# Designs tried in a protein design chat: miniprotein binders against Mucin-6 (MUC6). Part 86

Target 1, 185 residues: Mucin-6 (MUC6), of Homo sapiens (Human) (q6w4x9r395to579)
Amino acid sequence: GHCSLEGGSFVTTFDARPYRFHGTCTYILLQSPQLPEDGALMAVYDKSGVSHSETSLVAVVYLSRQDKIVISQDEVVTNNGEAKWLPYKTRNITVFRQTSTHLQMATSFGLELVVQLRPIFQAYVTVGPQFRGQTRGLCGNFNGDTTDDFTTSMGIAEGTASLFVDSWRAGNCPAALERETDPCS
Key: E = the ipSAE of ESMFold2; O = the ipSAE of OpenDDE; V2 = 0.75 times the mean of E and O plus 0.25 times the DockQ between their complexes.

## First folded at step 16 (miniprotein)

Design pe34 (from pe2 with R41Y)
Fold by ESMFold2-Fast, scan of step 16:
Structure pe34 (fold): chain B 185 residues (1-185), chain A 98 residues (1-98)
Amino acid sequence: as target 1 above (185 residues)
Amino acid sequence: DEEEDIRELVEDAKELLEEARELFEEAKRLAEEGNLEEAEYELTEAIYELWEAIFELRLAAYEAGDERLTEELERLAEELLKLIEEVMRLYVEIEREE
């Protein structure tokens, strides 16, 4: 399955349901029991500086009990807060420059991430067949049925993208909360 | 009305494609004149237009169930993706020259 975050504000789920994204927080992109060490892929969206969209993807995070790998639009790769030279390799994960504009995170557990750094920061998620029917998050449930692609973090199928997106906010999102409480910030 | 809505998405995608083509041609002119920063800006604008067109096309495909309309959507998607490849190629070429 393939899930994509493109054009700053567009998402296409594993079951090929497209929707537009307007949030400014950290969101769970993919959770699955197939990911080792309680792994999860997350997407960080912030206010856009361009006229084409209100919000844009600014970083992708892979978080597990062992690692917090952050790939940001600043073209910096960190793990557990420390900047890393590429190629960067752990036991199960390798991050490397695929092209002058793209980074790739390859894993041994059936997850692959390609990040376009320039001219627009974008992300492409590929998962192996073992993930079918076993994914949760913004990328959908990968069950071959688009009618329940907006399944919230509480397991409820919603008819709208906004309720779906909001349900996948990572806990304690300071940026989103700060903006909501201070209209001048 | 659903079929009319799908047609509107397709028409908008075609319009975005034409806007992107114009931005691409302007970027080529700017690059030839040595205005590399402006050329990169125009190419970036073209890429935004093209991804919006692809989104609208994917939305039309998601809502459509007609086989004939699906074939047209696939053809248009191929054209959009090919133009993205061309725009990206020039963008990378300009970056290397800077």
Scores: ipSAE 0.709, ipTM 0.860, lowest interface PAE 0.8, mean pLDDT 82

Design pe36 (from pe2 with E40Y)
Fold by ESMFold2-Fast, scan of step 16:
Structure pe36 (fold): chain B 185 residues (1-185), chain A 98 residues (1-98)
Amino acid sequence: as target 1 above (185 residues)
Amino acid sequence: DEEEDIRELVEDAKELLEEARELFEEAKRLAEEGNLEEAYRELTEAIYELWEAIFELRLAAYEAGDERLTEELERLAEELLKLIEEVMRLYVEIEREE
């Protein structure tokens, strides 16, 4: 399965359901029992400076009990808070420059991530067949049925993207509607 | 209803494609003139327009629910991806020169 984060605010799930992403927070992109050591992919979105999109992807994070690998739009790769020079290898994960504009994170457990750095920061997630029906997060549940791709973190299938997206927030972030720009700021 | 919504998405995608082509042609002219900063801006805008066009086509395919139509729309999206490759090639070329 393939899941993509493109054009700053567009997501296509593993079951090929497209939707527009709104929000400025860290979100769970992929959780699965197939990921070792409580592994999860997360996507960080921030306010966009471009008129074409309200929000944009600014970093992708792979977090497990052992690693916190961050790939950011400023082209820095860190693990557990330390900057790493590429190629960077661990026992199960390799991060390397695939092209002048793309990085790849390859794993031994059936997950592959390709990140486009420039001119627009984008991410492409590929998972092996062992993940079928065993994924959760913004990329959907990978069960071959697009009607339940908006399954929230509480296991409820929603008809709209907004409740789905909000349910996958990773931690407490300011709500956009509640924290408008202060006129004095 | 659904047919009207799908038509609107396809029309929007075609409009975005035309805008992207114009931005790409302008970027080529700017690059030839040595105005690299403005060429970068136009190329980046073209890529945004192309990704929005692809999104509209994918949404139309999803809403249609007709396998044959979704295949045709996905093929059109693949053609837009090829244009993105051309835009990206010029972007990288300018970046290397700078």
Scores: ipSAE 0.702, ipTM 0.848, lowest interface PAE 0.9, mean pLDDT 82

Design pe37 (from pe2 with E37R)
Fold by ESMFold2-Fast, scan of step 16:
Structure pe37 (fold): chain B 185 residues (1-185), chain A 98 residues (1-98)
Amino acid sequence: as target 1 above (185 residues)
Amino acid sequence: DEEEDIRELVEDAKELLEEARELFEEAKRLAEEGNLREAERELTEAIYELWEAIFELRLAAYEAGDERLTEELERLAEELLKLIEEVMRLYVEIEREE
């Protein structure tokens, strides 16, 4: 399955349900028991300086018990807070420059991430068939049924994107964003 | 009328495609004149328009299952993706010049 974060604020789930993103925090993009060491992909959104959208993707994070790999719009790759020169390789993950405008994170566990750095920061998530029906987060549940793609962190299927998106806000949000009365509209 | 709602999304995507083509043509002329920063700005704007068009198209596809509409959506998607490839190619060329 394929999930995409494009145009600064557009998301298309693994089951091909498109929706618009309005948040300005860190959100869980993908959680799955198929990810080793309690791994998760997260997406960081901030207020946009661009007239085309209110918010924009500014970083993608892969977090596990061993690693915190951050790929940011400034073309910096860090792991556990330390800048890394590409290609960067761990036991199960390799981050490398795929093209002059794209980075790829390849894994041994059926997850692939491609990040477009320029002109617009975008992300593409590919997961193998072992992830079918075993995903949670902004990319949906990958069960072949688009009617429940807005399943919240509480397991409730919503008809609108706003409650769905809010439910996947990660606890590592910056303190400043905690002052917002409604972080997702 | 679901068909009319879906048609509106398709027409929005077509309008965005036309806007992106105009931005791309302007960017090509700016690049030819050596105005690389303005060309880059126009190309970036074209990419935003194109991804918005693709979003509209994906929303239409999500809502539609009609055979005739699917054929039109496939042609538009092909055209949009082709233009994105061309715009990105020129963007990379300009980056190398700067």
Scores: ipSAE 0.697, ipTM 0.848, lowest interface PAE 1.0, mean pLDDT 83

Design pe38 (from pe2 with E95D; at its last look DockQ between E and O 0.56; V2 from the best seeds 0.71)
Fold by ESMFold2-Fast, scan of step 16:
Structure pe38 (fold): chain B 185 residues (1-185), chain A 98 residues (1-98)
Amino acid sequence: as target 1 above (185 residues)
Amino acid sequence: DEEEDIRELVEDAKELLEEARELFEEAKRLAEEGNLEEAERELTEAIYELWEAIFELRLAAYEAGDERLTEELERLAEELLKLIEEVMRLYVEIDREE
């Protein structure tokens, strides 16, 4: 399956449900028992002054018990807080420059991430068939049914993207981030 | 009215595509004149407009209750992806010169 974060604020889930959001926080993009050592993929969004959206993707994070790999829009790759030269290899993960504008994170466990650095920071997530029906997060549940793709962290199918997105906020957010401007949605 | 919503999304996408085409042509002109910084800015704006157009088409396809209409709208979104590839090709060429 394929999930994409494009144009600053657009997401297309593994089941091909498109949605837009205007959040400014770290969000769980993908959690699955198929990821080793409690691994999770996360997306960091911040306020954008020059985008066609209120917010834009600024970093992608792969977090597990052993690693915290951060790929940011300033083209720095870190693991556990240390900057790494590319290509960067661990036992199960390789991060390398695919083109002048793209980085790739390849793994041995069925997850592949491609990050476009310029002109717009974007991310593309590919997962193998073993992930079918076993994903949760902003990329959806990968069950072949788009009508329940807004399943929150509490397991409830919502009718709106804002409640869905808010449910996937990670605990650590920058001090400058705020809630959506329409609290009645 | 689902059909009216789909119509509005497609019309929005069409307007965004037209704006993107104009930005792309302006970027080509600027690049020919040697104004690479402004050309790059116009190309970036064109790509933003194209992603919004693609989003509108994908949303229309998702909302469509007819499989053939869904396939046609998804096909149109794929054509816009090809245009993004063309815009990106010029962007990369300019980026290398800077």
Scores: ipSAE 0.757, ipTM 0.882, lowest interface PAE 0.7, mean pLDDT 84
Fold by ESMFold2, look of step 17:
Structure pe38 (fold): chain B 185 residues (1-185), chain A 98 residues (1-98)
Amino acid sequence: as target 1 above (185 residues)
Amino acid sequence: DEEEDIRELVEDAKELLEEARELFEEAKRLAEEGNLEEAERELTEAIYELWEAIFELRLAAYEAGDERLTEELERLAEELLKLIEEVMRLYVEIDREE
């Protein structure tokens, strides 16, 4: 299965459902029992400096109980906050530079991540067939049916990308629907 | 309605493609003149336009209710991907020289 984050704000799910969103948060891109140590892949979006997109992808994070690997626009790879020289290898993960513009994270558990660093920060997620029907997050559920790819963190299929994306926020981010002002009287 | 929405998406994609081609041609001229920094910026803008065009086509293909129309729209999106590859080749050449 293939899931892509392209052009700053565009997403295509494992089942080829395209959508666009804008937000300044970290989002769960992929969760699955196939990822060891409660692993998850996350995407970080922030304000963009270009007119083509209000917000853009700025980093991808692989998080598990053992690792927090961050690949970001500054082209520095960290694990648990410490900068690492490439190629960087753990027991089951290898991160290396493929070209002047691309990095790759290869794993022994069926996940591959390719990050294009320039000119636009983009990410390409590939998972093996063992992940079919066993993924959750912005990349969808990989069940061969796009009608339920917008399934929220509560397991509810939504018709709009915004509700779906908001449900996958990781950590504290401002909610679009929070009340901000109490009128007088 | 749905057919009007698909036509709008395709028209938007075509406009973006034409803009991207103009940016690419201008970037080639800038590179020939040695103005590599501006050439790189034009190439980057072209790539943004092409990704937006590709998104419009992918969305149109997703919304199409006809297998042949879907395949045609996906084929057009693939052609734009090939153009991105072409633009990227020049970008990488310029980026390497800087």
Scores: ipSAE 0.794, ipTM 0.896, lowest interface PAE 0.7, mean pLDDT 86
Fold by OpenDDE base, look of step 17:
Structure pe38 (fold): chain B 185 residues (1-185), chain A 98 residues (1-98)
Amino acid sequence: as target 1 above (185 residues)
Amino acid sequence: DEEEDIRELVEDAKELLEEARELFEEAKRLAEEGNLEEAERELTEAIYELWEAIFELRLAAYEAGDERLTEELERLAEELLKLIEEVMRLYVEIDREE
C-alpha cells in the first residue's frame, strides 16, 4: 500500500483515494497492530501562507513506546528530542539520506517512509501486504475500497474530508478545512 | 452538468500547465544567468501549481462516471507529472551548485 502527502495539502490514501485538507495540527497517518510497540506515523501541518487555507506538511513523526522520531522540513532528525546524525539506526528503524533532497526511514516491520525535503516537503508511506485491512488514520484502511476511507477514529464513515481529518487529530488544534471546489464549476 | 464541470476543470488544468511551463522556462533563464535563488523560487511555484492541477484532475477522475473522461483526466495528470519530473531535475541541479 502506498499513501502520499503531496503539494502541501493533498493526500492519496492506501486505496488511492485523493483528497485535500487544510489544517494546522498533528494528525495520525497510520496506526496498525502491525506496528510494534504501539507505533504510529503522524504528520504535522502548519500555516504556510497568509490565508487560513494555506497550510502545508512541515514534519513527519513516528511515535512508539521507545522512539519519537521526527523528520522536519529543516532536515533535522530527532529521536526523543535529541538531534541525530544520519545515518541513524535504532533497533528496527534506520533513517538515512536517500538523495540530496530525500530522506528515507526504513524499518524491519514492513513500514517504509520517504520524505522529500525540498522544494516542497512531501511524504510517501509504503506498507507491506500484512497491513492490508489493518490500517487506520489519514492514509485510510487499505482494504481496497475507497468509499470507506473516510472512516473516523471512532469507526464512523464521514462524507467529507474535513470531518474525517479532524477525527485523527493528535492534539488540540483548530478544525480542518476542506477547500471547496470552484463554485463556478 | 458534471461533464461540463469536468471540462472546465480540464481547461483550468491546462492553464496551470502552461503557467508552470512558463515558470519553468523562466527558471532556466535565471539559472543560466546565475540567479539560482530566484530560479529555485520559480521552480517551487511551478511545482505547487502542478500539484494542485494534478490533484484536481485525480479527484475529478475519481468522481467521474464516464470511463472516457476518466482516461482523459488521468492522461493529463500524467503529463503534469512528467513536467514535475523535469522541474525537479533542474531543481536538483541548481541545488547542487549552491
Scores: ipSAE 0.728, ipTM 0.875, lowest interface PAE 0.6, mean pLDDT 92
ESMFold2 (binder alone), look of step 17: mean pLDDT 72; pTM 0.627

Design pe39 (from pe2 with E95Y)
Fold by ESMFold2-Fast, scan of step 16:
Structure pe39 (fold): chain B 185 residues (1-185), chain A 98 residues (1-98)
Amino acid sequence: as target 1 above (185 residues)
Amino acid sequence: DEEEDIRELVEDAKELLEEARELFEEAKRLAEEGNLEEAERELTEAIYELWEAIFELRLAAYEAGDERLTEELERLAEELLKLIEEVMRLYVEIYREE
């Protein structure tokens, strides 16, 4: 399965459900029991300086009990707060420059991340078949049914993206823009 | 009504594709003249517009109840992805020269 974060604010889930992302926070992109040491992918969004998007992806984080790998739009790669020269290798993860504009994080556990650095910061997540039906987060549940791709962190299927996105916030951040413009808010 | 909305979305996407092609041609001209900074800006604008068009087509395909229409929308999105690949090739050429 493939999940993509493109064009500053667009997400396509593992089950091919597209939606637009409005928010400025760190969000859980992918959690799964298939990731070792309680691993998770996270996406960091901030306010965009471009007219094409309210918010934009600024960093991708892989967090586990052993590692906190951060790949940021300024082309800095850190692990546990320390800058790393590429190629950077751990026992199960290798981060390297795939092209002049792309970095790749390859793993031994069926997860691959490709990050486009220029001209627009974007991320592409590929997972092996062992992840089918065993993912949660912004990339969806990878069960072949797009109608429940907006399953919140509390296990409730929503019909709209705003409540879904807000449920996957990590840290103390403002609510998604769509939610803030709701007259009921 | 929903089908008419999808048709309008397809038409909007085709117009965005045309606009992106025009930006790409302008970027080629600027690069040939040695104006690499402006060329890079135009290519970046084209890529943003292409991703917006692709998003609209993917959303229409997801919501379409007609298999034939879904296939046509997916084929159109694939053409936009091919154009992004071409735009990225020129962008890399310019970026490496700088």
Scores: ipSAE 0.698, ipTM 0.840, lowest interface PAE 0.8, mean pLDDT 82

Design pe40 (from pe2 with E95L R96E)
Fold by ESMFold2-Fast, scan of step 16:
Structure pe40 (fold): chain B 185 residues (1-185), chain A 98 residues (1-98)
Amino acid sequence: as target 1 above (185 residues)
Amino acid sequence: DEEEDIRELVEDAKELLEEARELFEEAKRLAEEGNLEEAERELTEAIYELWEAIFELRLAAYEAGDERLTEELERLAEELLKLIEEVMRLYVEILEEE
């Protein structure tokens, strides 16, 4: 399955449902029992500086019991708060520059992340077949059923993207971001 | 009706594709003249417009009740994606010169 965060504010879920939202906080993209060490992939959105989008993706975070890998629009990669030179490798994760405008995080557990740094910060999430029906978050539940594509953190299918997105806020916004909108205020 | 609205969206997307192609050609001319900053701005603008159009086409395809119409919308989105690839190629060339 493929999930994408494009154009600053557009999301396409694993089940191919497109939606747009304008939030300014940290959101859970993907949680799954298939991710080791209680892993989760998260997206950080902040108020946009461009006229085309109210908010924009500014960082992607992979968090587990061992690692907090942050890839930011500043083209800085950190793990547990420390800047890393690429290629950066842990036991199960490698982060490297794929092209002059793209970074890739490859894993041994069926998750791949490609981040476009410029001209627009974007993210592409790919998961293997073992994740089918076992994902939750902004990327959807990957169950092949589009009627429940907006399933909230409480397990309720919503009719609007805004309620769905709000349910996946991570609770605390990252301290490094400038914020002016209610979701992160 | 929905089918008429979707066909209007298809025509709008085709117009946006043509406008984006014009911005792309203008960016090429600016880059050839050495106006790299202006060229980069035009390319970035084109990419934002193309993603807006792709989103609208994907949403319409998701909501369509007609497989043939869904295929037409998806094909048009593929054309917009190909143009984004061309825009990105020129963008990278400009970055290498800066």
Scores: ipSAE 0.681, ipTM 0.827, lowest interface PAE 0.8, mean pLDDT 81

Design pe41 (from pe2 with V92I)
Fold by ESMFold2-Fast, scan of step 16:
Structure pe41 (fold): chain B 185 residues (1-185), chain A 98 residues (1-98)
Amino acid sequence: as target 1 above (185 residues)
Amino acid sequence: DEEEDIRELVEDAKELLEEARELFEEAKRLAEEGNLEEAERELTEAIYELWEAIFELRLAAYEAGDERLTEELERLAEELLKLIEEVMRLYIEIEREE
């Protein structure tokens, strides 16, 4: 299965459901028991500097008990906060430059990530057949059933992308307008 | 009206393709003149419009069940992907020159 994050704000799930993304947070892109050490793939979105979309993808993160690999639009690759020279290899993961504009993260457990760095930062996720029906997150549940592609983190199938996307926030990202920045103000 | 909505998505995608072609032609002229920065900006804008067109076609395909529309969607998607390849190729060439 293939899931893509393209054009700054467009997502196509493993079951081929397209939707437009709006948000400025870290989101769970893919969680699965097929990923070792409680692994998860996450996408970081921030305000866009271009008029074509309000928000854009700025980094992709692979997080597990052992590793926090971050690939950012600034073409920096880190693991556990330390910058790494490419090719970067661990026991099960290799990150390398595929072309002048693309990086690839290859794994031994059926997950492949290709990141386009320029001119637009984009990500392409490929998973093997063992992931079928065993995925959660923005890329969908990969069960071949189009009616539940917007299954939230609580296991509820929603009719709208906005509720689906909000349910997969990975951190505390409150809207600045909704809260006071200084309690003494 | 489902049929009407799908038709609108297809027409929007065609308009985006035409706009992207114009941006690509302008980028080629700018590159020939040695204005690589502006050429790169035009190419980047073209790529944004092309991916928006692809999104609209994917949405139309997801909602459509009409065999007549499927062939037109496939042909249009092929044109969009071909133009993306051409735009990316020129973008990479300009990057090497800078």
Scores: ipSAE 0.716, ipTM 0.862, lowest interface PAE 0.9, mean pLDDT 83

Design pe42 (from pe2 with V92T)
Fold by ESMFold2-Fast, scan of step 16:
Structure pe42 (fold): chain B 185 residues (1-185), chain A 98 residues (1-98)
Amino acid sequence: as target 1 above (185 residues)
Amino acid sequence: DEEEDIRELVEDAKELLEEARELFEEAKRLAEEGNLEEAERELTEAIYELWEAIFELRLAAYEAGDERLTEELERLAEELLKLIEEVMRLYTEIEREE
């Protein structure tokens, strides 16, 4: 399955449901029991200064009990807070420059991440068939049924992207719904 | 009207594609004149327009469903992705010159 974060604010789930992203927070992009050591992929969004989007992807994080790998739009790769030279290898993960504008994180457990650094920061997530029906987060549940792709962290299928996105916040950030109803936001 | 919504998404994507083509041509002209910074700015704008167009097409395809996907949606998506590749190629060439 393929999930993409493109154009600063667009997401396409593993089941091919596209939606716009309006939040400014760290969000759970992918959680699965197939990821080792309680692994999770997260996406960091911040305010965008460009007219194309209110918010933009600024970093992707892979977090597990052993690693916190951060790939940022500043073209810095860190693990557990320390900057790393590429190619960077751990037991199961290799981060390397795929092209002059792209980095790749390859893993031994069926997850692949490609990050476009320039001219705009974007991310592409590929997972093997073992992940089918076993994913949670912004990339959807990968069960082949697009009607429940907006399943919240509480397990409820929503009809709107706003409630879905807010449910996958990782941290203490303002909810997208609050931003929409606040005339000063 | 679902069919009307799909048609509007497709037409919007076509409009974005033409806007991106104009930005790409302007970027080529700027690069030839040695204005590399402005050329990069135009190419970046083109890439934003192109990904918005791709999003509109994906939304149209999602609303239409697999059984109703048209040859036009497929062809337009290929055209958008090809232009993205061309824009990215020129962007990379300009970066090498800077």
Scores: ipSAE 0.631, ipTM 0.815, lowest interface PAE 1.1, mean pLDDT 81

Design pe44 (from pe2 with M88L)
Fold by ESMFold2-Fast, scan of step 16:
Structure pe44 (fold): chain B 185 residues (1-185), chain A 98 residues (1-98)
Amino acid sequence: as target 1 above (185 residues)
Amino acid sequence: DEEEDIRELVEDAKELLEEARELFEEAKRLAEEGNLEEAERELTEAIYELWEAIFELRLAAYEAGDERLTEELERLAEELLKLIEEVLRLYVEIEREE
């Protein structure tokens, strides 16, 4: 399955449900028992420095009991707070420059992350078939049914993105702000 | 009406595509004149417009599931993705020149 974070504030889930993201916090993008050592992929959103969106993706984090790998829009890669030269390799993870504008994090456990650094910071998450029906977070549950893609951290299917997104906040951040009106109004 | 809302998303995506084409043409002109910094700004703006258009089309497809709309959405998505590729190609060329 494929999940994407594009255009600063747009997310498309593994089951192909698109939604607009608002908020300035770290959010759980992907949790799964298929990830080793309580691993999780997280997305960091901050106020946009450009006028095209209220918030924008500024970093992607892979966190486990052993590693905290951060890839930021400033093109810095750190693990456990230390800057790393690429290619950077651990036992199960390799981070390398795929193109002049893209970094890739490849893993041995069926997760792949591609980050576009320029002109806009974007992220693409690919998971193997073993993840089907085994995922939680902003990327959805990967069960082939889009009607429950907005399943909150409490296990409740929501009809709106706002409550869904807020439920996946990590840390002590304010609730996400989202407009009540349709984008067309 | 769901159909009317979906058609509005498609029309919005078409408008964003035309805005992005104008930005791309302006960026090409600026690059030819040697104004690389402003060309990069125009290309970046075009990319934002194009991803918003892609989002609108994905939303229309999700909401509709309608076969009569599917072929139009696919053709429009192909035009958007082709322009994204062209914009990104010029962006990389400009970075290499700087």
Scores: ipSAE 0.690, ipTM 0.848, lowest interface PAE 1.0, mean pLDDT 83

Design pe45 (from pe2 with M88I)
Fold by ESMFold2-Fast, scan of step 16:
Formats: sequence, structure tokens, C-alpha cells
Structure pe45 (fold): chain B 185 residues (1-185), chain A 98 residues (1-98)
Amino acid sequence: as target 1 above (185 residues)
Amino acid sequence: DEEEDIRELVEDAKELLEEARELFEEAKRLAEEGNLEEAERELTEAIYELWEAIFELRLAAYEAGDERLTEELERLAEELLKLIEEVIRLYVEIEREE
């Protein structure tokens, strides 16, 4: 399965449901029992400097009990807060420069991440067949049914992206809906 | 009206494509004149326009629910992806010249 974060604010789920991402927080992109040591992939969004996009992807985070790998828009790769030079290898994860504009995180557990650094920061998530029906987060549930791709962290299928996205916040950021109506800049 | 909504999405995607082509042509001109920084800005803007166009086509395909129409719209999106590839190639070439 393939999930993509493109154009600063667009997401296509593993079941091919496209939606616009609106928010400025860290969000759970992918959780699964197939990920070792309580692993999760997260996406960090911030306000955009581009006229036609209010928010944009600025970092992708892989978090487990052993690792906190952060790949940022500024081409900085850290693990557990320490900057790493590429190629960077752990027991099960390798981060390396695939092209002058792309980094790849390859794993031994069926997850692959490709990050475009320039000209626009974007992310592409590939998971093996063992993940089918066993994912949750912004990339959807990978069950072959697009009608429930907006399944919230509480297991409820929503009709709109706003409530769905808000439910997957991984932090103490304000709700996306509150920011949309916030009278302050 | 799903059919009208789909047409509007496709029309919006075409407008975004035209905007992106204009930005790409301007970027080529700027690069030829040695104005590399402005060329990079134009190329970056073109890529945002192209991704918005691709999103509109994917949304139209999803809302249509018709497999044949989905395949046609996905084919159009793939043609836009090829243009993005060309834009990125020029961006990388400019970066090498810097």
C-alpha cells in the first residue's frame, strides 16, 4: 500500500481516498501492531509561506521505544535529538540520500519512507501486505474500503476530514477547527 | 450534482495546469538570463500548482466512483506528474549551476 503527503497539504490514503490536510500540529500518520516497539510514523505541519497553501508538511517523525528519527524540511536528520550524517544505520532502519532532492528510510519490517526535500517537502509511505487492515492514522485503515477512511482515533467513521484530522493530533496543539476560526493571525 | 462537481474539478485542474505552464516558461526565461534565484521561486510555485491540479483530478476520480473514469483521470494525473518531473529536472540543473 501507498500513502502520500504532497503539495504541502494533500493526503492520499492507502485505499486511495484523497483529501486536503488542514492543520498546524504533529499528527499520527501511521500506527500498526506490525511496527516494532510501539512504532508510529508522524507528520508535522506548520503554517505555509506559500500563498495557495495555509499549511505545509515540515517534518516526518518515526517514533518507537528505541528511536525518534526526525527528517525535517531543512535536510536535518536527527535520532533522539542528535544530528546524524547520512547514510545513518540502526539495527532495523537505514536513512540515506536517494537523490540530490530525496531521502529514503528503509526498514526491515515492511515500512519504507521516501521524503522529497526540495523544491517542496513531501513524503511517500509504502507498507507491505502484512499491514493490510492493520493500520490507523491519517493514511487510513488499509482495508480496501474507502468509505471508512476517515476513521478517528476513537474508531468512529466521520463524514468530514476536519474531525478526522483533529482526532489524530499527537500533542497539545490547538484543534484545527479552532485555528480555522481563530481571530488572531 | 456529482457530474457537475466533477466537471468543475477537472476545469480547475486545467486552469492550474495552464498557470503552472506559464510559471515554467517564465522560469526558463529567468534561468537563461542568469536570474537563478527567481527561476527557482517560479519553479517551486509551478510545482504547487501542479500538485493542486493532481489533487483535484484524484478527488474527481474518487467522487465519480466509476472505474473507467477513475482510470482516465489517473492517466491525466500521470501526465501532470511527468510535467512535475520536468520542472524538478530544471530545478536540479539550476541548483548545480549555483
Scores: ipSAE 0.686, ipTM 0.839, lowest interface PAE 0.9, mean pLDDT 82

